# Designs tried in a protein design chat: VHH binders against SET domain-containing protein 9 (SETD9). Part 29

Target 1, 299 residues: SET domain-containing protein 9 (SETD9), of Homo sapiens (Human) (q8ne22)
Amino acid sequence: MPGRLLRGLWQRWRRYKYRFVPWIALNLSHNPRTLRYVPEESKDKVISDEDVLGTLLKVFQALFLNDFNKQSEILSMLPESVKSKYQDLLAVEHQGVKLLENRHQQQSTFKPEEILYKTLGFSVAQATSSLISAGKGVFVTKGLVPKGAVVSMYPGTVYQKYEPIFFQSIGNPFIFRCLDGVLIDGNDKGISKVVYRSCNGRDRLGPLKMSDSTWLTSEIHNPLAVGQYVNNCSNDRAANVCYQEFDVPAVFPIELKQYLPNIAYSYDKQSPLRCVVLVALRDINQGEELFSNYYTIVS
Key: E = the ipSAE of ESMFold2; O = the ipSAE of OpenDDE; V2 = 0.75 times the mean of E and O plus 0.25 times the DockQ between their complexes.

## First folded at step 18 (VHH)

Design p4 (from m3 with D50N; framework vhh_enristomig; at its last look DockQ between E and O 0.01; V2 from the best seeds 0.00; counts 0 for: pae E 12.4 > 2, placed apart)
Fold by ESMFold2, look of step 18:
Structure p4 (fold): chain B 299 residues (1-299), chain A 120 residues (1-120)
Amino acid sequence: as target 1 above (299 residues)
Amino acid sequence: EVQLLESGGGEVQPGGSLRLSCAASGFTFSRYYINWYRQAPGKQREWVSNIYSGGSTNYAESVKGRFTISRDNAKNTLYLQMSSLRAEDTAVYYCAKQIYDSTGWPFEHWGQGTLVTVKP
């Protein structure tokens, strides 16, 4: 009985181990010395794309509603039925929005992390890792994360398979490799930051923001966009999240694109925008650090 | 209630030009962005271009420099000026508008399409 099950578990572990390849391997894309890539099997997703999308829409709508007074230019571009829906949602959950509009209040009512908690029942944030010398990590700061929940997003500039990222990848530990060879550069500093901002400016259309650039700052608006700081699991730290790839549907609410922490490097808009979410492999208690199901052996 | 009617398709020689029109009704045209898509035989629908209500435009790489999207808010009409046409541009062309259902979920409302044939 143990042969087939053990082989299956071993193959899943080996796949997870190689999904987050060090930047040196990415720099050697034409040299196979350290490059490893394992295709994702169709049965490997923890949750459906519909569940990922539903969660992101729920969180992004709550963030938009929280900032409603500052969204007037974007709202003028939305159909009246959608504007009425947001106003109805405000009336059900909080009657104070009418008072804020009457007093011309334009500040957010709640912090984004509080909105995350009210929406999903938990919050996450970056802080100093519990691992000595690992630098930053990501922690559950409030509430309980149920198994299968989308708990974070991996931010950054998205490079299609075979697009060169040579200069951006030098000395860059934040390159995420998708199973199909798409790369996400989650570095919030240096040339990576400059490239993301350039692409964000390229795609911005007046009041319409096609991506979130605040993950590059100290005041992030999408509290999920901290996934680049989730550390790999090890013998001393079992994984509690996995990475799951998600392509943004061709039809996506325009008012919510401002919360997507990813932007395509190329100008071809017909390629779907790749996002990567982190999904809980088990219930995760308040105070726990997140560790991805990649495993790195350090000798 | 929302209606999109494409016109202006036809046969053209390689290197030729066509102007497609999309007549819109049933919504406040000036408030929404509009897409052009195309579908060649046996292929998935492919995004071509869009124009936002403020006039900003985007193009698929395959048509940059050859196609120009525009809108006339007074006539509720979207245009796609196609130049330097190639055999690979042969497709049914659709205009599409994002709309929302009663739950607030977005989906695309499509016109009936207009056929463009670039003869070898």
Scores: ipSAE 0.000, ipTM 0.219, lowest interface PAE 12.4, mean pLDDT 76
Fold by OpenDDE, look of step 18:
Structure p4 (fold): chain B 299 residues (1-299), chain A 120 residues (1-120)
Amino acid sequence: as target 1 above (299 residues)
Amino acid sequence: EVQLLESGGGEVQPGGSLRLSCAASGFTFSRYYINWYRQAPGKQREWVSNIYSGGSTNYAESVKGRFTISRDNAKNTLYLQMSSLRAEDTAVYYCAKQIYDSTGWPFEHWGQGTLVTVKP
């Protein structure tokens, strides 16, 4: 009996060590590739916030349009000007399809991954990691990820530096630390899941969802919201993506917030919602697993 | 108001070279990725290349190794150096920027385009 428990613990440790910050820190000398050196804060970003925003809006809008028939309640809450814009987009899309296919194709709802592919030219999904005992990984399933592209989002509850995360952090390999000390709990299980759902429920405005909770389920609406499963690079496997922080601007469309995979722990935050995106450091081919640099050293 | 103005198009022989320019105004050019597209007669518009704010560049497979995208942030100008031009490269070339309005509505802004004709 004790041997099985120890084996289980050891297996868990093997999985956890790749995400356990203290362990990574202790082994930095052995894994120099896990470190990203950034000489200036301004150079930390591979792409601008504007580029990140543009990408997210493009993807989220496409998702919204794809599920337009399910958005009736949300649409009812939107200004007529916004509704009209969506109607115009749908009209154009239908005309384009008619011209191309001469077939009355019923507005077939595509899978979120297909929408991602159509929008960005690639798709990503979770699968078993190529790393032994790492568990899940994220792969490019279709297409080519171009260098500089947003390839994923790190989902989870966002904690300010002063907010308590002690209980959620115990044995949690899915805690992401931002440069300024902000923490994101990307765990889809246990207390973390409960907290996220609670916050998500709290912030809901009638039919308007202010965050995506589907990343906690098997039916993901935002296909980018898988970043917590991106494994860290090793000496043998170079990073092909990096983390980049992004603050959601106030002008973010309310109807598209339903696709944001992050929620603030505290409601009355004067601070914008922090998101973390993963950005491609190089072209990534179909079938490749994503690997990130976990540690950024700002010199 | 965002403006994009393409120039540098013309007629060139196969194997020749051409440099396109896209003059940008109405936004902070250095903070945005910009795309080159092209549309051949009777064909759909296709993506050609882009350059991100961080300087990363990407190319369609059809132009990889032949085209080079670059930007001069001081001049707010995007360039596309085309070499080893082929008949299949004949198209109107557009620069485009993803933008969003004050409400966060995303849309793509296109220039008027510049015609490139590759013929003997």
Scores: ipSAE 0.520, ipTM 0.804, lowest interface PAE 1.1, mean pLDDT 87
ESMFold2 (binder alone), look of step 18: mean pLDDT 81; pTM 0.796

Design p5 (from r6 with V99I; framework vhh_vobarilizumab_d1; at its last look DockQ between E and O 0.09; V2 from the best seeds 0.00; counts 0 for: pae E 17.4 > 2, placed apart)
Fold by ESMFold2, look of step 18:
Structure p5 (fold): chain B 299 residues (1-299), chain A 120 residues (1-120)
Amino acid sequence: as target 1 above (299 residues)
Amino acid sequence: EVQLVESGGGLVQPGGSLRLSCAASGFTFSRYYMNWYRQAPGKGRELVADIYSGGSTSYADSVKGRFTISRDNAKNTLYLQMNSLRPEDTAVYYCAKQIYDSTGWPFEHWGQGTLVTVSS
């Protein structure tokens, strides 16, 4: 294995534009070598962590309230301080006045995509990509996405640095590599699906779910959780979103964790849960497909 | 500091028209979702119409095709055009700004309301 040939292959790999981190046999027994081409713009955060948190809270609270009649058991299990914030909604529900006041509005819940639109002024969904070979993509289906908006989340099981991801990585184009080596497996099929569901069941606290598993199904409760289908940009298709890493703070409302499309592989309470959002780099019109500026070249 | 002032209410015959206005101050009007609510005597407040920052609108089924919500971001003003009015539309109409508090819980800032009476 000559050094000049390996260096030449390395350079060609650095230019290859995929959004996964495949492992070759020579890397399976060693620490992964990270060779990544990341545009300088994607290293800088487009919006603050506070703005990301505010957006997620706004959307997740709207989703929670849309299904409020299904949340009463969850509310009864929450700390009193959290429950008191919802007290007026509970009081209206128990008085039966809810039926009369909602006679024109609730048939029975809005679809999650409509909640997203009413909350953020736009909606996104997966559909067949405009790229001939790409399969699925993600489109703005309604409204206008302003520059700097959070438009999507990258779902999946989160692996800390040096945690093994052997079988899941084989032929898996949905592995997202964070800048610090954290991996997110966004594959909704096969062993990746099984692992996510196992971790979701492990972390369940009575009726309270600590993550969203519905991104694995045809009936998605968090409409942002389609980011694994956002395709890379190319010379002919400029990026209109970038990835931005976000650690979930300890103060995140426990009743809203059911909408987080990520779960840690290890039950380790020391590390914050990593999420990845997609943020608009410009205004994006209805009907446009999303394209990201993420590039990873693997040795 | 947020102020919402409704105007344009009054007495009108069934089948008539009326336009409500809401002057907004104390916030960046163009960045917020705005709503019209109404409250008939003895009833709770009912969402009538809303308009999102992108200009998209939605309406209660009881007013679809008769009412039109609009906004003028240059004048910081929200409007409700009410046509083909019915006696059931009699209510106090409120302009509302939807916001989230520091804990992320949604609530509305309300105006004082303007009375609309539809009767012959």
Scores: ipSAE 0.000, ipTM 0.135, lowest interface PAE 17.4, mean pLDDT 75
Fold by OpenDDE, look of step 18:
Structure p5 (fold): chain B 299 residues (1-299), chain A 120 residues (1-120)
Amino acid sequence: as target 1 above (299 residues)
Amino acid sequence: EVQLVESGGGLVQPGGSLRLSCAASGFTFSRYYMNWYRQAPGKGRELVADIYSGGSTSYADSVKGRFTISRDNAKNTLYLQMNSLRPEDTAVYYCAKQIYDSTGWPFEHWGQGTLVTVSS
């Protein structure tokens, strides 16, 4: 009986070690490819914040339009100027389709992954990792990911450096650490899930969701919100994506916040919401698994 | 002040090639997402190609495989290489900088455009 438990623990450890920051840190000497060196001058950004924002808005707007019939309550809360803009966008989309199909305008709702493909030219999804015992991974399912493209978002509760995360961090392989010490808990289970949901509920403004909680479920509304399952690179598998921090600007459309897979632990944050995106380091082909550099060394 | 000046337009035969340039000034060019649009006579303006600061590109289906968008950040210049041109590619081509209003909606700063005519 004790041998099975130990084997199970060992198997769990084998899976966990690749995500356990202290272990990775101790073994950095053995895995030099896991380190990304960023010149101090480059501020560790592969793409500009403006480009990140543009990509997110493009995708979220497309998702919103796809689910437009479900957004009636949200639309009722928006200024007429914003409503008009969405109507204009819908009109253009319908004109393009009407020229092709005279038939039943059933606004065919597409799957979020299909919207992603239509919008960015590629799609990503979770699947079993090609790495032995790594569990889940993220793959390009359709299309080609071009170098410099945002390919995923790291979902989760955002903690400031001074905020307590002790209980949530125990045995949690989904804690992401930003350069400035901000932490993102991307765990979709246990106490982490409860905390995220609680915060999500807290920040809700009537029909307006201020964050996406669907990444905690099987029905994901934001197909990018799978970044917590991106595995670290190995000596055998070079990184093809990197993490990049992004602060959500104040001008972010309120109706699109429902797709943000991050929420702040504390409500009264004068600080912008931190997101982390994954950016392609090279062209990534259909069928390839995403691998990230876990540690960025700012020289 | 943001300025975008397109050049390189002209008359070309079907199957020919043309390279458009857009000189950008008044902003940090390397940080911004840039677009090429075109407007054919009697038609609405349509997105042709876009390029991110990191070099990622996207194309309309109608031009995919024929057009290439690129940028030279050192020269603050956006390019559109157009190959295998067709009569339906006849349009005024516009360079655009994508920006966002106070509500987060995208809008563009536009150049004056350059006319491309594809005719036998």
Scores: ipSAE 0.462, ipTM 0.788, lowest interface PAE 1.5, mean pLDDT 87
ESMFold2 (binder alone), look of step 18: mean pLDDT 80; pTM 0.800

Design p6 (from m4 with D50E; framework vhh_enristomig; at its last look DockQ between E and O 0.83; V2 from the best seeds 0.00; counts 0 for: pae E 2.1 > 2)
Fold by ESMFold2, look of step 19:
Parts: C-alpha cells; sequence; structure tokens
Structure p6 (fold): chain B 299 residues (1-299), chain A 120 residues (1-120)
C-alpha cells in the first residue's frame, strides 16, 4: 500500500553492503574501505591460467554438445577439421546414450546445471541467501567442490583502465575491480544490461555469438555465470571462494565464445578479453553457500 | 615437443596394489593439469583421474577411494597409486596432457601407455 522510497533504498542498501564496493568506498559499515590486498609477488592465483582455460573449455564443449541440434548454423561456419572432431565426439556419445536408453528410444537434452554436474562433479545455482537481508546468494546444489576448483564466473561488460564507466558506476554494487584497474560491470539490470546487449550485438558475426548474453535472462546457458551474486564473507561467514583473473587466449574456439559471459566495452584487439573466475579455497559441501573475500588496493 | 612416458604396469592379483609413474618433458609441467586415462581391451578409452597445478584432484566414480593421483613438480612426474585392484581395472593406462590445435580445439597428447593386468 504506501510507497516508501526511503524503505526501498534502505533495503537495497543492506543488500548492497554484501556486494562488491565500487572503487569509490561506498560500503563502510562492514568493509570500511575499498582495499584489495595484493600479497608479495602477486600470489593471488590458486591455479594456473592453463588450468582455468582447460576447465572452461571442458565445460563449454559439454554445453555445446548437449545443445548440438540447435548449433547447425554455427557448424556451417566452421572449418571441416573442427566439424569432423565434433562428429567424432557425437558418434561416441550417441553410441553410449543409445545403449543406455534403447528401451525408452528418447534422448533427453539435459539442463545446463546437469551438464555442469556431469562435467565437474558439482553444480551451483543462485537462490535466496542464508544471510538476512542479503537477497540472492550462490549455493552448491549437487556434489562436492574440491579445493582449487573453478566454481563460477563473474559476468559482465569489461572496461579497460580509463575507459568511461560514468556513468553507470554510481550506486552500482556489481562493479568488480581487477588488480590492474580493469573493471567488470556485472549488473544484470538497467543501463548495465543495455550496454552489455549493445556490445554483444556489435560483436556478433552472423550466427556466431562472441559472448553469452543469457546470464541477463531467467534461462542461462552457462551455469557458471552467477558469480555476481556471490556474497562477501562476514564475521559470521568465512570465505570459501576467491576471485582469480583470467585473460582469454587470442586463439580460442570461436563456436565456444557463446559461453563467455564477458564482453569488452571497446573493440580493442590489443587487449585480451578479461574474465574472472571464482576458485574454491577449501572443499565445499553440497548445500553450502559461497562466500568470497574481496578488497581493492589503494595506491 | 611434449613427451609423456608411463611405467610401473604389470600383473597383479585381485585386491593388490600398483603404482604407475609418468615422466613428463617438453613443457612446464608445474603449470598444467595432467590426466590418467585407461583403455580396456575392446573398450573406448576412458578418463580415470586428473590433478591440477594447485594440487586438487578429481576421480572417475569407478575408482574413487581406490586410486590416488599425485604429482612431483620438481621431478616432472605424475603418479597413480592403485589399490584394491579388480579385474575390470585391467587396461592400458595412459597419462595425457591437454594441447590445442591452430583453432584452439582441445585434445589429448598421449604417452605410450603401460599395461596393468589383474588376474585371479
Amino acid sequence: as target 1 above (299 residues)
Amino acid sequence: EVQLLESGGGEVQPGGSLRLSCAASGFDFSRYYINWYRQAPGKQREWVSEIYSGGSTNYAESVKGRFTISRDNAKNTLYLQMSSLRAEDTAVYYCAKQIYDSTGWPFQHWGQGTLVTVKP
């Protein structure tokens, strides 16, 4: 009945304080400053970039094969050598599925979350946070996450140092600040959503999608792309994941770019596309909520 | 040039143990996750286990609790400790490193393999 803007702002402020603080220090009550601690020799990586790449390609290839019947336009654009490799993988997969489902004679297309489970041995999803007034959080829904596993990706538009982000940075709790000043805007609403969609449309090459825009919708194709909803650790909730930055190699399977939940604001071929993954700091049991540690460096 | 050389295979009784080794060269071993695969006679090659650069491990359901993967980065060597061996573990075991072609497609570079035979 009565519309109170102050009550709505107060409720959003409480949810905001569990998200990332913009490089301007706006979350003072729990994390009193925007300080990202950088250990000596920059030892903030738990696993190598090569391992991150291998994990992402494993998941993306599984997602592609699961949805293969809808990939025909993309396949028509690929070199025959690549199409042949997918055909070989499908021949093995179809034989195995046929033997197991002979009596049913129907092949189920799995949900993306199930593909994640079959590929990595665990699955994650967003749900209401266990923290009062925090809003959404991210949970391990199936399986056990081993220490050092990639569990999620931070989606959003990637801004290089000094690129203009005015303007949507005001009051935006989903800005992730990389160590080198690169910013990722993971907000799935408002101007941030519009900017991501514009960049996605700009970079599309015929049927080939150069990024995943489905993280902006209710039906996500890459189940890892929920990292913007991982809450910060608190006095009562120790961190169980950390952030790790990853640059996408210049040579990357073009048909799998559709699952990268990041896109560069400007079309700059000199810089690789920055992604951020969330990596487990310990074994994480089924049913646990993910909590991250995060501070920005002041220099 | 990536090189992987498996050793330690042999004949063992059911319930027995073996330790496989994989000597690696031609790449920065410490930076890469490495896999064990196996291929039983007449079967497709199947994934067994992996170990990441940070030391985390994963296992196929069929070998969980019986096999342990480990690595020694100073010696560029991957290990697979196999215990409680069963007849269905009879296979040629391969270590494998993921590599990429000119399009970025991921595939496995295989060693020669080492034969494990579990006999009554």
Scores: ipSAE 0.511, ipTM 0.803, lowest interface PAE 2.1, mean pLDDT 80
Fold by OpenDDE, look of step 19:
Structure p6 (fold): chain B 299 residues (1-299), chain A 120 residues (1-120)
Amino acid sequence: as target 1 above (299 residues)
Amino acid sequence: EVQLLESGGGEVQPGGSLRLSCAASGFDFSRYYINWYRQAPGKQREWVSEIYSGGSTNYAESVKGRFTISRDNAKNTLYLQMSSLRAEDTAVYYCAKQIYDSTGWPFQHWGQGTLVTVKP
């Protein structure tokens, strides 16, 4: 009987090693390759905020258009000028498809992963990690990820430095720490899930969803919102992605906020919403697992 | 003000090559992804390629393996190397930068375009 408990603890510990946990910080000396060194001047930006924003908007707009028929309630709240713009985009898309397929094919809604592939030239998804006992990992499922591409988003509830996260942090391997001390709880279970849903409900403006909660379910609407399952690099598995912080601009299409997989714990209109994206450090081939550096040293 | 100026268009035989340039001004070129589009006579404008600040690239299926997008940030210039040109590649080619309106809606700022004609 004691042996099974010890094995379970050992397995949990192994899984813990590959996640964002304070414990990893204590063992940094043993895994120097897990450290990313960033010059202070670069503020840990591999790509520009403009590129991040552009990428996200491209993906989100494509998702919105793909599910356009399901967006009737949201559309009803948008200015006519914005509606018209979407109609124009749809018209162009349909004309392009008609020209290619001569088939009256019903506007078949594509899976979010397919939309990602069509938009960025690659797709990513969760699967069993190649690392023993790591649990889930994130893989490139189709296409080639080019260096510098946004490959994922780290979903979760965003906490400011002064906000309490004590209960949520207990035994939670999905806490991400930003350089400035902001925390993101990417746990899709337990109290973390409840907190996120609560905040999501709080911030909802009628039919307008101000954040994505689907990453908490099996039916993900934003295929990028899987970054919490990216495992830490090891001596044997070099990092092929890095974390980059991104503050959502104040001016952001309101109808596309439904795809943002982050929400602020406290409703503070004065602070921009913090997101974290994962950026490719090199070209990543189809079938490869994503690995990140969990620790960045600002030098 | 954002300005984009395309050049390098002309007549070329099938199978030939051509290099287009787009000179950019009025913004920090190095921070933005830029696109190539084309519009054939009587057809709708179609996306051709994009390049991000970090060098990430994407291509339409119709041009994959034949076209190469690149950039020189020091010169604020975007390039499109076209090879194995076909009659179907005949079009006005545009470089475009995504900009945003007051609502955050993304739309393209276009250059004047440059004509590419592929003729036997």
Scores: ipSAE 0.658, ipTM 0.863, lowest interface PAE 0.9, mean pLDDT 88
ESMFold2, look of step 18: ipSAE 0.484; ipTM 0.795
ESMFold2 (binder alone), look of step 18: mean pLDDT 81; pTM 0.805
OpenDDE, look of step 18: ipSAE 0.472; ipTM 0.784
ESMFold2 (binder alone), look of step 19: mean pLDDT 82; pTM 0.808

## First folded at step 19 (VHH; framework vhh_enristomig)

Design g1 (from p6 with S56T; at its last look DockQ between E and O 0.82; V2 from the best seeds 0.00; counts 0 for: pae E 3.7 > 2, SAP .6684 > .668)
Fold by ESMFold2, look of step 19:
Structure g1 (fold): chain B 299 residues (1-299), chain A 120 residues (1-120)
Amino acid sequence: as target 1 above (299 residues)
Amino acid sequence: EVQLLESGGGEVQPGGSLRLSCAASGFDFSRYYINWYRQAPGKQREWVSEIYSGGTTNYAESVKGRFTISRDNAKNTLYLQMSSLRAEDTAVYYCAKQIYDSTGWPFQHWGQGTLVTVKP
């Protein structure tokens, strides 16, 4: 009995060493003691915010078009100029299909991971980590990830400095601390899941979803939203991705917000929505597991 | 105002090489990813290659291994080195920068294009 309990706690501790955020850090004053460590060479290797935005819009548009049959309510709320642009994109797609004679044609919908592959040239997914007792990890399942590519997004509820995250931080290995003290709770279970869903419902505007909640389910619509399962690097595993913070521009296609896997805890803040992407530090081959260079200094 | 001016097109034999250039102005070139597209006669414009602000590249499958995109941020110039050219590569080649309208919709600002002809 005591051996089984100790082994269970030991395995939970091994998960902690990759994502641990002490509860003391959540009560920090104007002089925080827990910081994300970023090596100097990594600061010079990150991509521009414009590159991140362009990549996300390319993926989100492809996901939207793939699921177009289910987007009619959203389309009815968009400006006519935007509707016509989607109609033009569909016309090009139908022109390609009409080059093949088929009077009974029915277009099949691709799975989100296939859309990711067709758009970026690679796919990622969570699976059992290659590290002993690390739990889940994230792998390149198809294609090659080029250096500098956006490979994943860190999902979750976004807390500004001093917003209440007291109970979720205890035993929660999915707290991500941004350089400026903003926190993202990427836990897809328990009270963290309930909080995210509550904020998602709060911000919904009729048929317009202002964030993606499907990362909390077994059938995710944004295949990039698996970053909470990327393990930290170690002596045995060198980092191949880094985290890059990204603030969503105030002018962003409203119909594509449904794919952003982040939502602000505070309803009345005028701050931009914080997202975090994972960016490849080198070419990453099919079958490789992702490992990040994120460190939390515990005191 | 964003300006993109392509050059370097011409006639070449199969298996030959050409280097296309795109001179950019009116924006901070070093912070943006830039694309090459091409349009064969009677066809839709198709994506060829992109280069990130940090220098990382991606290619359409049809040109992978034969084309190389590069940039010189000091000269605000984008390049496309084309090697092992085939008849199917005959097209007008365009460089393009993504821009956004007032709704946040992304679209491309195009250059004038430069013609590449690969003779059979």
Scores: ipSAE 0.288, ipTM 0.649, lowest interface PAE 3.7, mean pLDDT 80
Fold by OpenDDE, look of step 19:
Structure g1 (fold): chain B 299 residues (1-299), chain A 120 residues (1-120)
Amino acid sequence: as target 1 above (299 residues)
Amino acid sequence: EVQLLESGGGEVQPGGSLRLSCAASGFDFSRYYINWYRQAPGKQREWVSEIYSGGTTNYAESVKGRFTISRDNAKNTLYLQMSSLRAEDTAVYYCAKQIYDSTGWPFQHWGQGTLVTVKP
């Protein structure tokens, strides 16, 4: 009987070591390859904030257009000028498809992963990790990820340094720490899930969703919102992605906020919403698993 | 104010090559991805290629393997090297930068364009 418990603990520990855990910090000396060195001046930016924003908006707009028929309530709240712009985009898209398929306009809604592929030239999804006992991982499912591309987003509740995260942090391997001490709880279960949903509900403006909660379910609307399952690199598996912090601009299309997989714990209108994106460090082929460096040293 | 100025267009024979340039001003060129578009007579404007600040490039299928997008940040200049040109490549070519309106809506700021004519 004691042997099964120990095996279970050992398995859990093995899974835990591939996540953001304080214990990994204690073993940094044993895994030097897991460290990312970033010059102080670069603020840990591999790509510009403008490129991040541009990429996200491209994906989110494509998702919105794909589900346009389901967005009627949101559209009703938007200015006519914005509605017209979306209609124009749809018209162009339909003309392009008609030219190619001569087939009946069934507005076939594509899966979010397919939209991602059409938009960025690659797709990513969760699957069983290639690492033993790591649980879930993230893979390139289709296409080639070019170096410098945004490949994922780290979803979750965003906590400022002064905000309490004690209960949520207990046994939680999905806590991400930003360089400035901001924390993101990417756990899709338990108290973390409840907190995120609560905040999401709080910030909702009628039919306008101000964040994505679908990453907590099996039917995700934002296919990028899987970054919490990216495993840590090892000596045998070099990192092919890195974390990059991104503050959502104050001016952001309100109808596209529904795809942001982050929510602030406290409603502070003065602070920009912190997001974390994963950026490719090299070209990543179809079928490859994503691996990140959990630890960044600012030098 | 954002300004984009295309140049390098002209007449070329099928199979020939041409290099387009886009001079950018009014913003930090090095931080932004930039696009090439083209519009053939009587057709809709179509996306051709993009290059990100980090150098990542993408191409439309119709030009893949024939066109090469590049940038010189020191000169604030975008380039499009075109090779193996075809009659179907005849169009006005535009460089474009994504900008945002007061609602955050992304749209393209366009240059005046440069005409490329591929004819025997």
Scores: ipSAE 0.691, ipTM 0.877, lowest interface PAE 0.8, mean pLDDT 88
ESMFold2 (binder alone), look of step 19: mean pLDDT 81; pTM 0.805

